# VH-VL binders against Protein DJ-1 homolog C (DJ1C), part 33

Target 1, 167 residues: Protein DJ-1 homolog C (DJ1C), of Arabidopsis thaliana (Mouse-ear cress) (q8vy09r84to250)
Amino acid sequence: KKVLVPIGYGTEEIEAVVLVDVLRRAGADVTVASVEQKLEVEGSSGTRLLADVLISKCADQVYDLVALPGGMPGAVRLRDCEILEKIMKRQAEDKRLYGAISMAPAITLLPWGLLTRKRTTGHPAFFGKLPTFWAVKTNIQISGELTTSRGPGTSFQFALSLAEQLF
Short names: E, the ipSAE of ESMFold2; O, the ipSAE of OpenDDE; V2, 0.75 times the mean of E and O plus 0.25 times the DockQ between their complexes.

## First folded at step 20 (VH-VL; framework fv_inotuzumab)

Design CTRL (from C4 with heavy chain Y33S N52S D54S, light chain D31S Y37S; at its last look DockQ between E and O 0.86; V2 from the best seeds 0.00; counts 0 for: pae E 3.2 > 2)
Fold by OpenDDE, look of step 20:
Structure CTRL (fold): chain C 167 residues (1-167), chain A 117 residues (1-117), chain B 112 residues (1-112)
Amino acid sequence: as target 1 above (167 residues)
Amino acid sequence: EVQLVQSGAEVKKPGASVKVSCKASGYTFTDYSIHWVRQAPGQGLEWIGGISPSTGNTIYRRKFQGRVTMTADTSTSTVYMELSSLRSEDTAVYYCARDYPEGFDYWGQGTLVTVSS
Amino acid sequence: DVQVTQSPSSLSASVGDRVTITCRSSQSLVSNTGDTSLSWYLHKPGKAPQLLIYEVSNRFSGVPDRFSGSGSGTDFTLTISSLQPEDFATYYCMQYIQFPYTFGQGTKVEIK
């Protein structure tokens, strides 16, 4: 199973690393891709992360799962990456699994129109940015191909839920 | 088996309020939103609004905003729709329906609300 | 608001006839996730409406094969391949891509 975890400046390190580690332990082929111009990026808490590839190298790849970490301005950096947007729209259109944690649902997926009619959870501080009627305050929320979660404290549950769905 | 059971027919005077109930069973109550649809005599179906029982969040058609209030009681798996300042035009059969993901997949049996002087 | 218009408003048919009902929306009902939020309902007097088709072409559980849905974007069709006695009713399409949800005005299928 192929998994993409994109990262950028200000990506939340716990969310990204837990996703990558848990999914790799589950047996997935996880690619960490940078949306920046370099492979090494500093996370939201100052920890440097090293991507495997630049996101441009992922443009034509097909993934079984794409999981978006949160963090600021990481979630915004992901949102503003046109290549990633295309990847994610194709991912959703093809009914392949995708996930977002923390503020990523509100900041990244929402502007892309990928939360339409989907019950969605997210970071408490950004909960008000989610479509009110579809927003839920659960730690894990599965809505079809979409899985969302709240933040660093729910990262393990998030990753494990994705692994369970993937395999 | 999924079921939505509504309260009985109501007769009201203009200016009064009516509160219709919709009791859900056969599924996890908080997993699906409940919506209300009405049909006036000789008219088609009209969406009124919906409520998410898990959060209590509501969405109403603009036409009814200020007059309609939807609430949910998770302890009894019941949704309520209250319509105030009733008018003769509010005479209709009111339905509750479960939404998501297919649309309105299960409906209540309907509740006739008659508004007359 | 998204307007939904059905055609025709009414029609007369006989048992065994092929019946076609059209629904047109004022804007695309396709989301960025690829789903098209258009459903069809059957409604008989004194009964609750019943879901027939969802997402344009998917028959809901228990719906006979004679019912089918097609279309894309803004133009949709409900087809009854061979009308049965129990099919005389009013049919409605509904968009649910965005609030407010809106119904077509309905199509009454009457016995000829």
Scores: ipSAE 0.785, ipTM 0.913, lowest interface PAE 0.7, mean pLDDT 96
Fold by ESMFold2, look of step 20:
Structure CTRL (fold): chain C 167 residues (1-167), chain A 117 residues (1-117), chain B 112 residues (1-112)
Amino acid sequence: as target 1 above (167 residues)
Amino acid sequence: EVQLVQSGAEVKKPGASVKVSCKASGYTFTDYSIHWVRQAPGQGLEWIGGISPSTGNTIYRRKFQGRVTMTADTSTSTVYMELSSLRSEDTAVYYCARDYPEGFDYWGQGTLVTVSS
Amino acid sequence: DVQVTQSPSSLSASVGDRVTITCRSSQSLVSNTGDTSLSWYLHKPGKAPQLLIYEVSNRFSGVPDRFSGSGSGTDFTLTISSLQPEDFATYYCMQYIQFPYTFGQGTKVEIK
């Protein structure tokens, strides 16, 4: 099973590390990709994270899951990455799994148009940006191929849900 | 065994209101939205609006805005649609339907609402 | 609002006939995720509508193989390959990509 976890400047460290660690322990082949120009990025709380590759090496790969951590400005850095946007749109078009936690649903996925008719949860501070009828307050929300979650406190539940869906 | 069971037929005078119930069973009630669709005699299907039971969020077709109210009672797994200021053209069969993920996959049996003097 | 229009409004057919009904949307029903939210329903007087086809071409559970859907963008077709006695009904398309959800005007399929 192949998984992509992109990271960037200001990525939320708890969300990213828990996601990667749980999925690797479940047996997934997890690639951590930097959307920046270097493999080392500083997370939202100052932790330095080292990616496996740059996102450019992921452009033509097919993943069973692409999962987005949140964080500010991390979610914005992911949103603004053209290569990642293309990867995610193809993921959704091909009905393959994708996920986003915390700020990423509202900040990253919504501008890409990837929340259409999807029941979605997200970080409480950004809940009001989600489409009103479709926004929900569950800790984990599965809506077709999309899984969303609320924040660092639900990171383990989010990662475990994705692992269950993969295997 | 997904089922949507609606309340019985109603006869109302113009200007009154009607409240139709839709009781869901056989699935997790809060995982799906419920929508209301009507068919007036000799007419096609018309979407009225919908409700997300998990949050109570609603959306209504503009022509019904201001006189339709949808509510959900999670303790009884029941959705209600109330239509006020009834007119004779509101005479129709009213259906509830479950929406998600395939569009309207399960429907209630329908409730005839007749508005006459 | 997104409008969908059906043609024909009615048709007469015999058991065994191939029947084709079309549905045209006022705008593309393809989302940024590649989903195309167009469904088809069968409706008989006195009974609830029944889902036949969702996402343009997917048969709902229990729907016979004689029903198929096709199309893209704004133009969609429901085909009944060999009409059976139980297929005499009114058929509706519906777009569900955005609110308000809208139905076509219906196509009544009658016994010839």
Scores: ipSAE 0.371, ipTM 0.774, lowest interface PAE 3.2, mean pLDDT 92
ESMFold2 (binder alone), look of step 20: mean pLDDT 93; pTM 0.948

Design D1 (from C3 with heavy chain T101P; at its last fold request DockQ between E and O 0.96; V2 from the best seeds 0.84)
Fold by OpenDDE, fold request of step 21:
Structure D1 (fold): chain C 167 residues (1-167), chain A 117 residues (1-117), chain B 112 residues (1-112)
Amino acid sequence: as target 1 above (167 residues)
Amino acid sequence: EVQLVQSGAEVKKPGASVKVSCKASGYTFDDYYIHWVRQAPGQGLEWIGGINPDTGNTIYRRKFQGRVTMTADTSTSTVYMELSSLRSEDTAVYYCARDYPEGFDYWGQGTLVTVSS
Amino acid sequence: DVQVTQSPSSLSASVGDRVTITCRSSQSLVDNTGDTYLSWYLHKPGKAPQLLIYEVSNRFSGVPDRFSGSGSGTDFTLTISSLQPEDFATYYCMQYIQFPYTFGQGTKVEIK
């Protein structure tokens, strides 16, 4: 199973690393891709992460799962990546699994129009930025092909849920 | 078996309020949404609003904002719709309906609300 | 608001007839995932409405095969391949891509 975990400046390090590590341990082929011009990016808490490839190398790849970590301005950097947007729209259109944690649902997926009629959870601080009618207060929420979660503290549960769905 | 059972018919005076209940059973209450739809005599179906039983968050049609209040009681798996400042044009059969993900898949039997002086 | 218009408002048909009802929306009902949020309901007087079709072409559980939905974007069709006695009712389409949800004005299928 092929998994994409995109990262950018200000990506939440715990969320990203837990996603990558748990999914790899589960047997997935996880690609960490930078939406920046460099493979190395500084996370939201100052920890540097090293991507495997630039996001441009992922443009034509097909993934079984794309999981978006949160963090600021990481989620914004992901949102503003046109290549990633295209990847995610194709992912959703093809009904392949995708996930977003923390503020990624509100900051990244919502502007892309990928939360339409989706039960969605997210970071408490950004909960009000989600479509309030559809938003739910669960730590993990599965809505079709979309899985969302709240933040670093729920990252393990999030990653495990994705792994369970993937295999 | 999924069921939505609504409260009985109501007769109200103009200016009064009515509160209709919709008791859900046969499924996990807070995994779905409940909406209210009405049909006035000789008219079609009209969406009023909806509620997320998990959070209590609601969305109302603009024309009803300020007059309609939807609430959910998870302990009894019951959703309520209260409509205030009733008018004659509010006379209708009111339905609750379960939503998600496949539209309104189950409906209550309807509650006739008659507003007359 | 998304306007939804059905055609015709009423029709007369006989048992066994092929019936076609059209629903047109004022804007696309397709989201960015490609899902199209148009549903069809059957409503008989004194009864609760019943879901027939969701997302344009998916029959709800228990719905007979004679009911089918088609269309895309803004134009949708409900087809009853062979009208049965129990099918005489009013049919409604509903868009549910965005709030407020809006119904078509209904199509009353009457016995000829």
Scores: ipSAE 0.909, ipTM 0.953, lowest interface PAE 0.5, mean pLDDT 97
Fold by ESMFold2, look of step 20:
Structure D1 (fold): chain C 167 residues (1-167), chain A 117 residues (1-117), chain B 112 residues (1-112)
Amino acid sequence: as target 1 above (167 residues)
Amino acid sequence: EVQLVQSGAEVKKPGASVKVSCKASGYTFDDYYIHWVRQAPGQGLEWIGGINPDTGNTIYRRKFQGRVTMTADTSTSTVYMELSSLRSEDTAVYYCARDYPEGFDYWGQGTLVTVSS
Amino acid sequence: DVQVTQSPSSLSASVGDRVTITCRSSQSLVDNTGDTYLSWYLHKPGKAPQLLIYEVSNRFSGVPDRFSGSGSGTDFTLTISSLQPEDFATYYCMQYIQFPYTFGQGTKVEIK
């Protein structure tokens, strides 16, 4: 099973690392991709993270799962990556799994137009930016191929849910 | 077995209010949305609005904004729709319907509301 | 707001006939995930509406396979391959891509 976890400047370290670690332990082939111009990025709390590749190397790959960590400005860096937007839209169009945790649902997925009729949760501080009627307060929310979750404290639950769906 | 059971028929005078209940059973109440749809005599179906029982958030069709209030009571698995300042044009059968993810999959039996002088 | 229009407004048919009803929307019902949000309902007087088809072509659970839906973008059809006595009813399409949700005006299928 192939998984893409993109990261950028200001990515939330707990959310990113837990995703990668849990999915690799479950047997997935996880690629960590930087949306920046270099492989080393600084996370939201100052941790230096080293990606496997730049996102440009992922443009034509097919992934069984694409999972987005949050973080500020990490979620904005992901939102502004045109290559990642195309990857994610193709993921959704092809009915393959995708996920977003914390502020990524509101900051990254919503502007891409990927939340139409999607039952969605997210970081409490950004909950009000989600589509009001559709948003829910669950720790994990599956809506079709999309899985969302609330933040660093639910990162294991999020990753385990994705692993269960993959296998 | 999913069921939506509505309260009984109502007869009201113009200017009054009506509150229709919709009791859900056979599924996890907070996991789905409830919408209200009406049909006036000789007319088609008209969407009124909906409620998210998990959060209590609502959305209303503009023509009903200010006259309709939808609420949910999780302890009884019941949704209510209250329509105020009733007019004769509000005479209709009112349906509740469950939504998600397949559109309006289960419907209540309907509640006739008659508004007459 | 998105408007949907059905054709015809009524029709007469016999048991066994093939029936086709069309629904046109004022704008595309396709979202950025590629899903299309058009559903079909059957409604008999004195009874609740019943979901037949969702997302254009998916038959709801328990709906007979004589009911099928097709279309894309703004043009959609409901087909009843062999009309049965219980199929005489009014049929509605509904767009549910965005609020307010809107129904077509209905197509009454009457016994000939």
Scores: ipSAE 0.712, ipTM 0.892, lowest interface PAE 1.3, mean pLDDT 94
ESMFold2 (binder alone), look of step 20: mean pLDDT 93; pTM 0.946
OpenDDE, look of step 20: ipSAE 0.903; ipTM 0.951
ESMFold2, fold request of step 21: ipSAE 0.668, 0.678, 0.565; ipTM 0.881, 0.887, 0.845
ESMFold2 (binder alone), fold request of step 21: mean pLDDT 93, 93, 93; pTM 0.943, 0.944, 0.941
OpenDDE, fold request of step 21: ipSAE 0.907, 0.905; ipTM 0.953, 0.952

Design D2 (from D1 with light chain F99W; at its last look DockQ between E and O 0.94; V2 from the best seeds 0.82)
Fold by ESMFold2, look of step 20:
Structure D2 (fold): chain C 167 residues (1-167), chain A 117 residues (1-117), chain B 112 residues (1-112)
Amino acid sequence: as target 1 above (167 residues)
Amino acid sequence: EVQLVQSGAEVKKPGASVKVSCKASGYTFDDYYIHWVRQAPGQGLEWIGGINPDTGNTIYRRKFQGRVTMTADTSTSTVYMELSSLRSEDTAVYYCARDYPEGFDYWGQGTLVTVSS
Amino acid sequence: DVQVTQSPSSLSASVGDRVTITCRSSQSLVDNTGDTYLSWYLHKPGKAPQLLIYEVSNRFSGVPDRFSGSGSGTDFTLTISSLQPEDFATYYCMQYIQWPYTFGQGTKVEIK
């Protein structure tokens, strides 16, 4: 099972590292990709993370799951990455799993137009930015191929839910 | 198993209000949305609006904005639609319908609201 | 607002006939996930509407296989492959991609 976890400047370290660690322990082949020009990325709390590749190397790959960590400005960096946007739209169109935690549902997925009629949750501070009618307050929400979650405190639940769906 | 049971028929005078209930059973109430659709005599189906019972958030068709209020009571698994300032053209059968993810999959039996002098 | 229009407004057919009903939307009903939000309903007098087809072509649970849906981003068709006596009703399409949700004006199918 192949997984993509993109990271950028200001990515939330807990959310990213828990995703990667849990999925690798579950047996997934996880690629950490930087959306920046360098493999080393400083997270939102100052932790230096080293990605496996740049996102440009992922453009032609097919993943069983693409999972987005949150963080500010991390979610904005992911949103503004054109290569990642294309990967995610293809993921959704092909009915393959994708996920977003914390700020990423509202900040990253919504501008990409990937939340039409999707029952979603997200970070409490950004809940009002989600499509109002559709948004819910669950810790984990699965809507078709999309899984969303709320923040660092739900990172393990999020990762475990994705692992269960993969395997 | 899934059932939506609506309140009984109502006869109202112009200018009055009506409140129709829709009691849900056979599923997790907060996991789905409820919409209201009406059919006036000789007319087609018309969407009025909907409610997210988990949050209480609503959306209304513009022509009903200001006259319609939808609420949910999670303790009784019941949604209400109140339509005020009734006119003769509001005479219709009013349906509640469950939504998510497959569109309007289960419907209530309908409630006839008659507005006449 | 997204307009959806049906044709024909009514038709008469015999048991066993193939019946087609079309629905045309004023704009694409496809989102960025590639999903298309067009559904079909059957409505008999005195009864609630019943879901037949969702997302263009998916048959709802318990719907007989003589009902099928097809179409593209703006043009959609409901087909009844072999009309049965219980199929006389009014049929509606509905777009549910954006607010307000809108129904076609209906197609009344009468069996002779």
Scores: ipSAE 0.703, ipTM 0.886, lowest interface PAE 1.3, mean pLDDT 94
Fold by OpenDDE, look of step 20:
Structure D2 (fold): chain C 167 residues (1-167), chain A 117 residues (1-117), chain B 112 residues (1-112)
Amino acid sequence: as target 1 above (167 residues)
Amino acid sequence: EVQLVQSGAEVKKPGASVKVSCKASGYTFDDYYIHWVRQAPGQGLEWIGGINPDTGNTIYRRKFQGRVTMTADTSTSTVYMELSSLRSEDTAVYYCARDYPEGFDYWGQGTLVTVSS
Amino acid sequence: DVQVTQSPSSLSASVGDRVTITCRSSQSLVDNTGDTYLSWYLHKPGKAPQLLIYEVSNRFSGVPDRFSGSGSGTDFTLTISSLQPEDFATYYCMQYIQWPYTFGQGTKVEIK
């Protein structure tokens, strides 16, 4: 199973690393891709992360799962990456699994139109940015091919849920 | 078995308020949404609004905003719709319906609300 | 608001007939994931409406095979391959891609 975890400046380190680690331990082929011009990016808490490839190298790849970490401005950097947007829209259109944690649902997926009629959870501080009617206060929320979660404290549960769905 | 059971018929004067209840059973109450739809005599179905029982958040059709209030009681698995400043045009059968993800998959039996002077 | 128009408003048919009802929306009902949010309901007087089809072509649980849905974008069709006595009713399409949800005006299927 192929998994994409994109990262950028200000990506939440715990969320990204937990996703990558848990999914690799589950047996997935996880690619960490930078949306920046460099492979090395500084996370939201100042920890440097090293991507495997630039996101441009992922443009034509097919993934079984794409999981978006949160963090600021990481979630915005992901949102503003046109290549990633195309990847995610194809991912959703093909009904392949995708996930977002923390503020990524509200900041990244929502502008892409990928939360339509989907029960969605997210970071408490950004809960008001989610579609009011569809937002739910669960730690993990599965809505079809979409899985969302709240933040660093729920990252393990998030990653495990994705692994369970993937295999 | 999923069931939505509504309160009984109501007769009201213009200007009054009516509160209809919809009791849900047979499923996890806060995992689904409840909407209200009405049908006036000789007319079609009209969506009024909906509520998220988990958060209490609501969405209303614009024409009803300011007059309609939907609430949910998770302890009794009951959703309420209150309509104020009643008019003769509000005379209709009111339905509650469960939603998600497949649309309105289960409906209440309907509640007739008659508004007459 | 998304306008939804059904055709015809009413029709007369006999048991065994093929019945076709059309629904047209004022804008596309397809989201960015490719899902199309159009549903069909059956409604008899004094009874609760019943879901027949969701997302254009998916029969709801327990719905007979004679009911089918098709279409894309803004044009949709409900087909009853062989009308049965219990099928005489009013049918409604509904878009649910955006608020407010809107119904077609209904199609009354009457006995000829």
Scores: ipSAE 0.868, ipTM 0.938, lowest interface PAE 0.6, mean pLDDT 96
ESMFold2 (binder alone), look of step 20: mean pLDDT 93; pTM 0.945

Design D3 (from D1 with heavy chain I59V; at its last read DockQ between E and O 0.93; V2 from the best seeds 0.84)
Fold by ESMFold2, fold request of step 21:
Structure D3 (fold): chain C 167 residues (1-167), chain A 117 residues (1-117), chain B 112 residues (1-112)
Amino acid sequence: as target 1 above (167 residues)
Amino acid sequence: EVQLVQSGAEVKKPGASVKVSCKASGYTFDDYYIHWVRQAPGQGLEWIGGINPDTGNTVYRRKFQGRVTMTADTSTSTVYMELSSLRSEDTAVYYCARDYPEGFDYWGQGTLVTVSS
Amino acid sequence: DVQVTQSPSSLSASVGDRVTITCRSSQSLVDNTGDTYLSWYLHKPGKAPQLLIYEVSNRFSGVPDRFSGSGSGTDFTLTISSLQPEDFATYYCMQYIQFPYTFGQGTKVEIK
């Protein structure tokens, strides 16, 4: 099972690391990709993270899951990455799994137009930016191929749900 | 089995209000959305609006904005639609329908509201 | 607002006939996930509407194989391959990509 977890400057460390660790323990082949110019990025709380590859190396790969951590400005860095946007749109069009936690649903997925008729949850501070009718208050929400969750405190639930869906 | 059961027929005078209930059963109430659709005599189907029972948030077709209120009671798994300032053209059969993800998959039996002077 | 229009408004047919009904939207009903949000309903007098087809071509649970949907973008069709006595009804398409949700004006299928 191949998984992509993109990271960037200001990525939320708990969300990223829990996601990677749980999925690798479940047996997934997880690639951590930097959307920045280099493999080392500083997370939102100052932790230095080292990616496996730059996102440019992922452009033509097919993943069983693409999962987005949150964080500010991490979610913005992901949003602004054209290569990642193309990967995610292809993921959704091909009906393969994708996920977003915390700020990523509102900050990253919404501008990409990937939330049409999707039941979504997200970080409490950004809940008001989600589509009002569709947004829900659950800790984890599966809507078709999309899984969303609320933040660092739900990171294990998010990762375990994705692992269960993969296997 | 999924079931939506609506309240009974109503006869109202112009200017009055009507409140129609829609009781849901056979599924987790908060996991789905409820919409209201009406059909006036000799007319097609007209979407009125919808409600998210998880949050209470609503959306209404513009022509009904200000006259319609939808509420949900999660303890009884019931949605209500109240339409005020009734006029003769509001005479219709009113349906509730469950939405998500497949569109309007289950419908209530309909409630005839007759507005006559 | 997205408008949907149906053709024809009415038709007469016999049991066993193949009938087609078309629905055209004023805008594309495809989102950025590649999903297309058009559904078909049947409605008989005195009964609630019933979902037949969702997302253009998927039959809802319990809907007979004689009902099929097709189309893309803005142009959609409902086909009944062999009309049965219970199929005489009014048929509606609905777009549900964005609010307000809108129905076509209906197509009444009558016995000849």
Scores: ipSAE 0.729, ipTM 0.894, lowest interface PAE 1.1, mean pLDDT 94
Fold by OpenDDE, fold request of step 21:
Structure D3 (fold): chain C 167 residues (1-167), chain A 117 residues (1-117), chain B 112 residues (1-112)
Amino acid sequence: as target 1 above (167 residues)
Amino acid sequence: EVQLVQSGAEVKKPGASVKVSCKASGYTFDDYYIHWVRQAPGQGLEWIGGINPDTGNTVYRRKFQGRVTMTADTSTSTVYMELSSLRSEDTAVYYCARDYPEGFDYWGQGTLVTVSS
Amino acid sequence: DVQVTQSPSSLSASVGDRVTITCRSSQSLVDNTGDTYLSWYLHKPGKAPQLLIYEVSNRFSGVPDRFSGSGSGTDFTLTISSLQPEDFATYYCMQYIQFPYTFGQGTKVEIK
């Protein structure tokens, strides 16, 4: 199973690393891709992460799962990546699994129009930015092919849920 | 078996309020949404609003903003729709319906609300 | 608001007839995932409405296969391949891509 975990400046390090590590331990082929010009990016808490590839190398790849970590401005950097947007829209269109944690649902997926009629959870600080009718206060929320979660503290549960769905 | 059972018919005077209940059973209450739809005599179906039983968040048709209040009681798996400042044109059969993900898949039996002087 | 217009408003048909009802929306009902949020309901007097079709072409559980839905974007069709006695009713399409949800005006299928 092929998994994409994109990262950018200000990506939440715990969320990203937990996603990558748990999914790899589960047997997934996880690609960490930088939406920046460099493979190395500094996370939201100052920890540097090293991506495997630039996101441009992922443009034509097909993934069984794309999981978006949160963090600021990481989620914004992901949102503003046109290549990733295309990947995610195709991912959703093809009904392949995708996930977003923390503020990624509100900051990244919502602007891309990928939360239409999706039960969605997210970071408490950004909960109000989610479509309030559809938003739910769960730590993990599965809505079709979309899985969302709240933050670093729920990252393990999030990653495990994705792994369970993937395999 | 999924069921939505609504409260009985109501007769109200103009200016009064009515509160209709919709008791859900046969499924996990807060995993779905409840909407209210009405049909006035000789008219079609009209969406009023909806509620997320998990959060209590609601969405209302602008036409009813300020007059409609939807609430959910998770302990009894019941959703309520209260409509205030009733008018004659509010005379209708009111339905609750379960939503998600396949649209309004189950409906209550309807509640006739008659508003007359 | 998304306007939804059904046609015809009414029609007369006989048992066994092929019936076609059209629904047109003022804007696309397709989201960015490719899902199209148009549903069809059957409504008989004194009864609760019943879901027939969701997301344009999916029959709800228990719905006879004589009911089918088609269309894309803004134009949708409900087809009853062979009208049965129990099918005489009013049919409604509904868009549910965005609030407020809006119904078509309805199509009353009457006995000829």
Scores: ipSAE 0.909, ipTM 0.953, lowest interface PAE 0.5, mean pLDDT 97
ESMFold2, look of step 20: ipSAE 0.716; ipTM 0.892
ESMFold2 (binder alone), look of step 20: mean pLDDT 93; pTM 0.948
OpenDDE, look of step 20: ipSAE 0.905; ipTM 0.952
ESMFold2, fold request of step 21: ipSAE 0.707, 0.687; ipTM 0.890, 0.886
ESMFold2 (binder alone), fold request of step 21: mean pLDDT 93, 93, 93; pTM 0.938, 0.946, 0.945
OpenDDE, fold request of step 21: ipSAE 0.907, 0.904; ipTM 0.953, 0.951
ESMFold2, last read: ipSAE 0.686, 0.713, 0.726; ipTM 0.887, 0.894, 0.897
ESMFold2 (binder alone), last read: mean pLDDT 93, 93, 93; pTM 0.945, 0.946, 0.946
OpenDDE, last read: ipSAE 0.907, 0.904, 0.908; ipTM 0.952, 0.951, 0.953

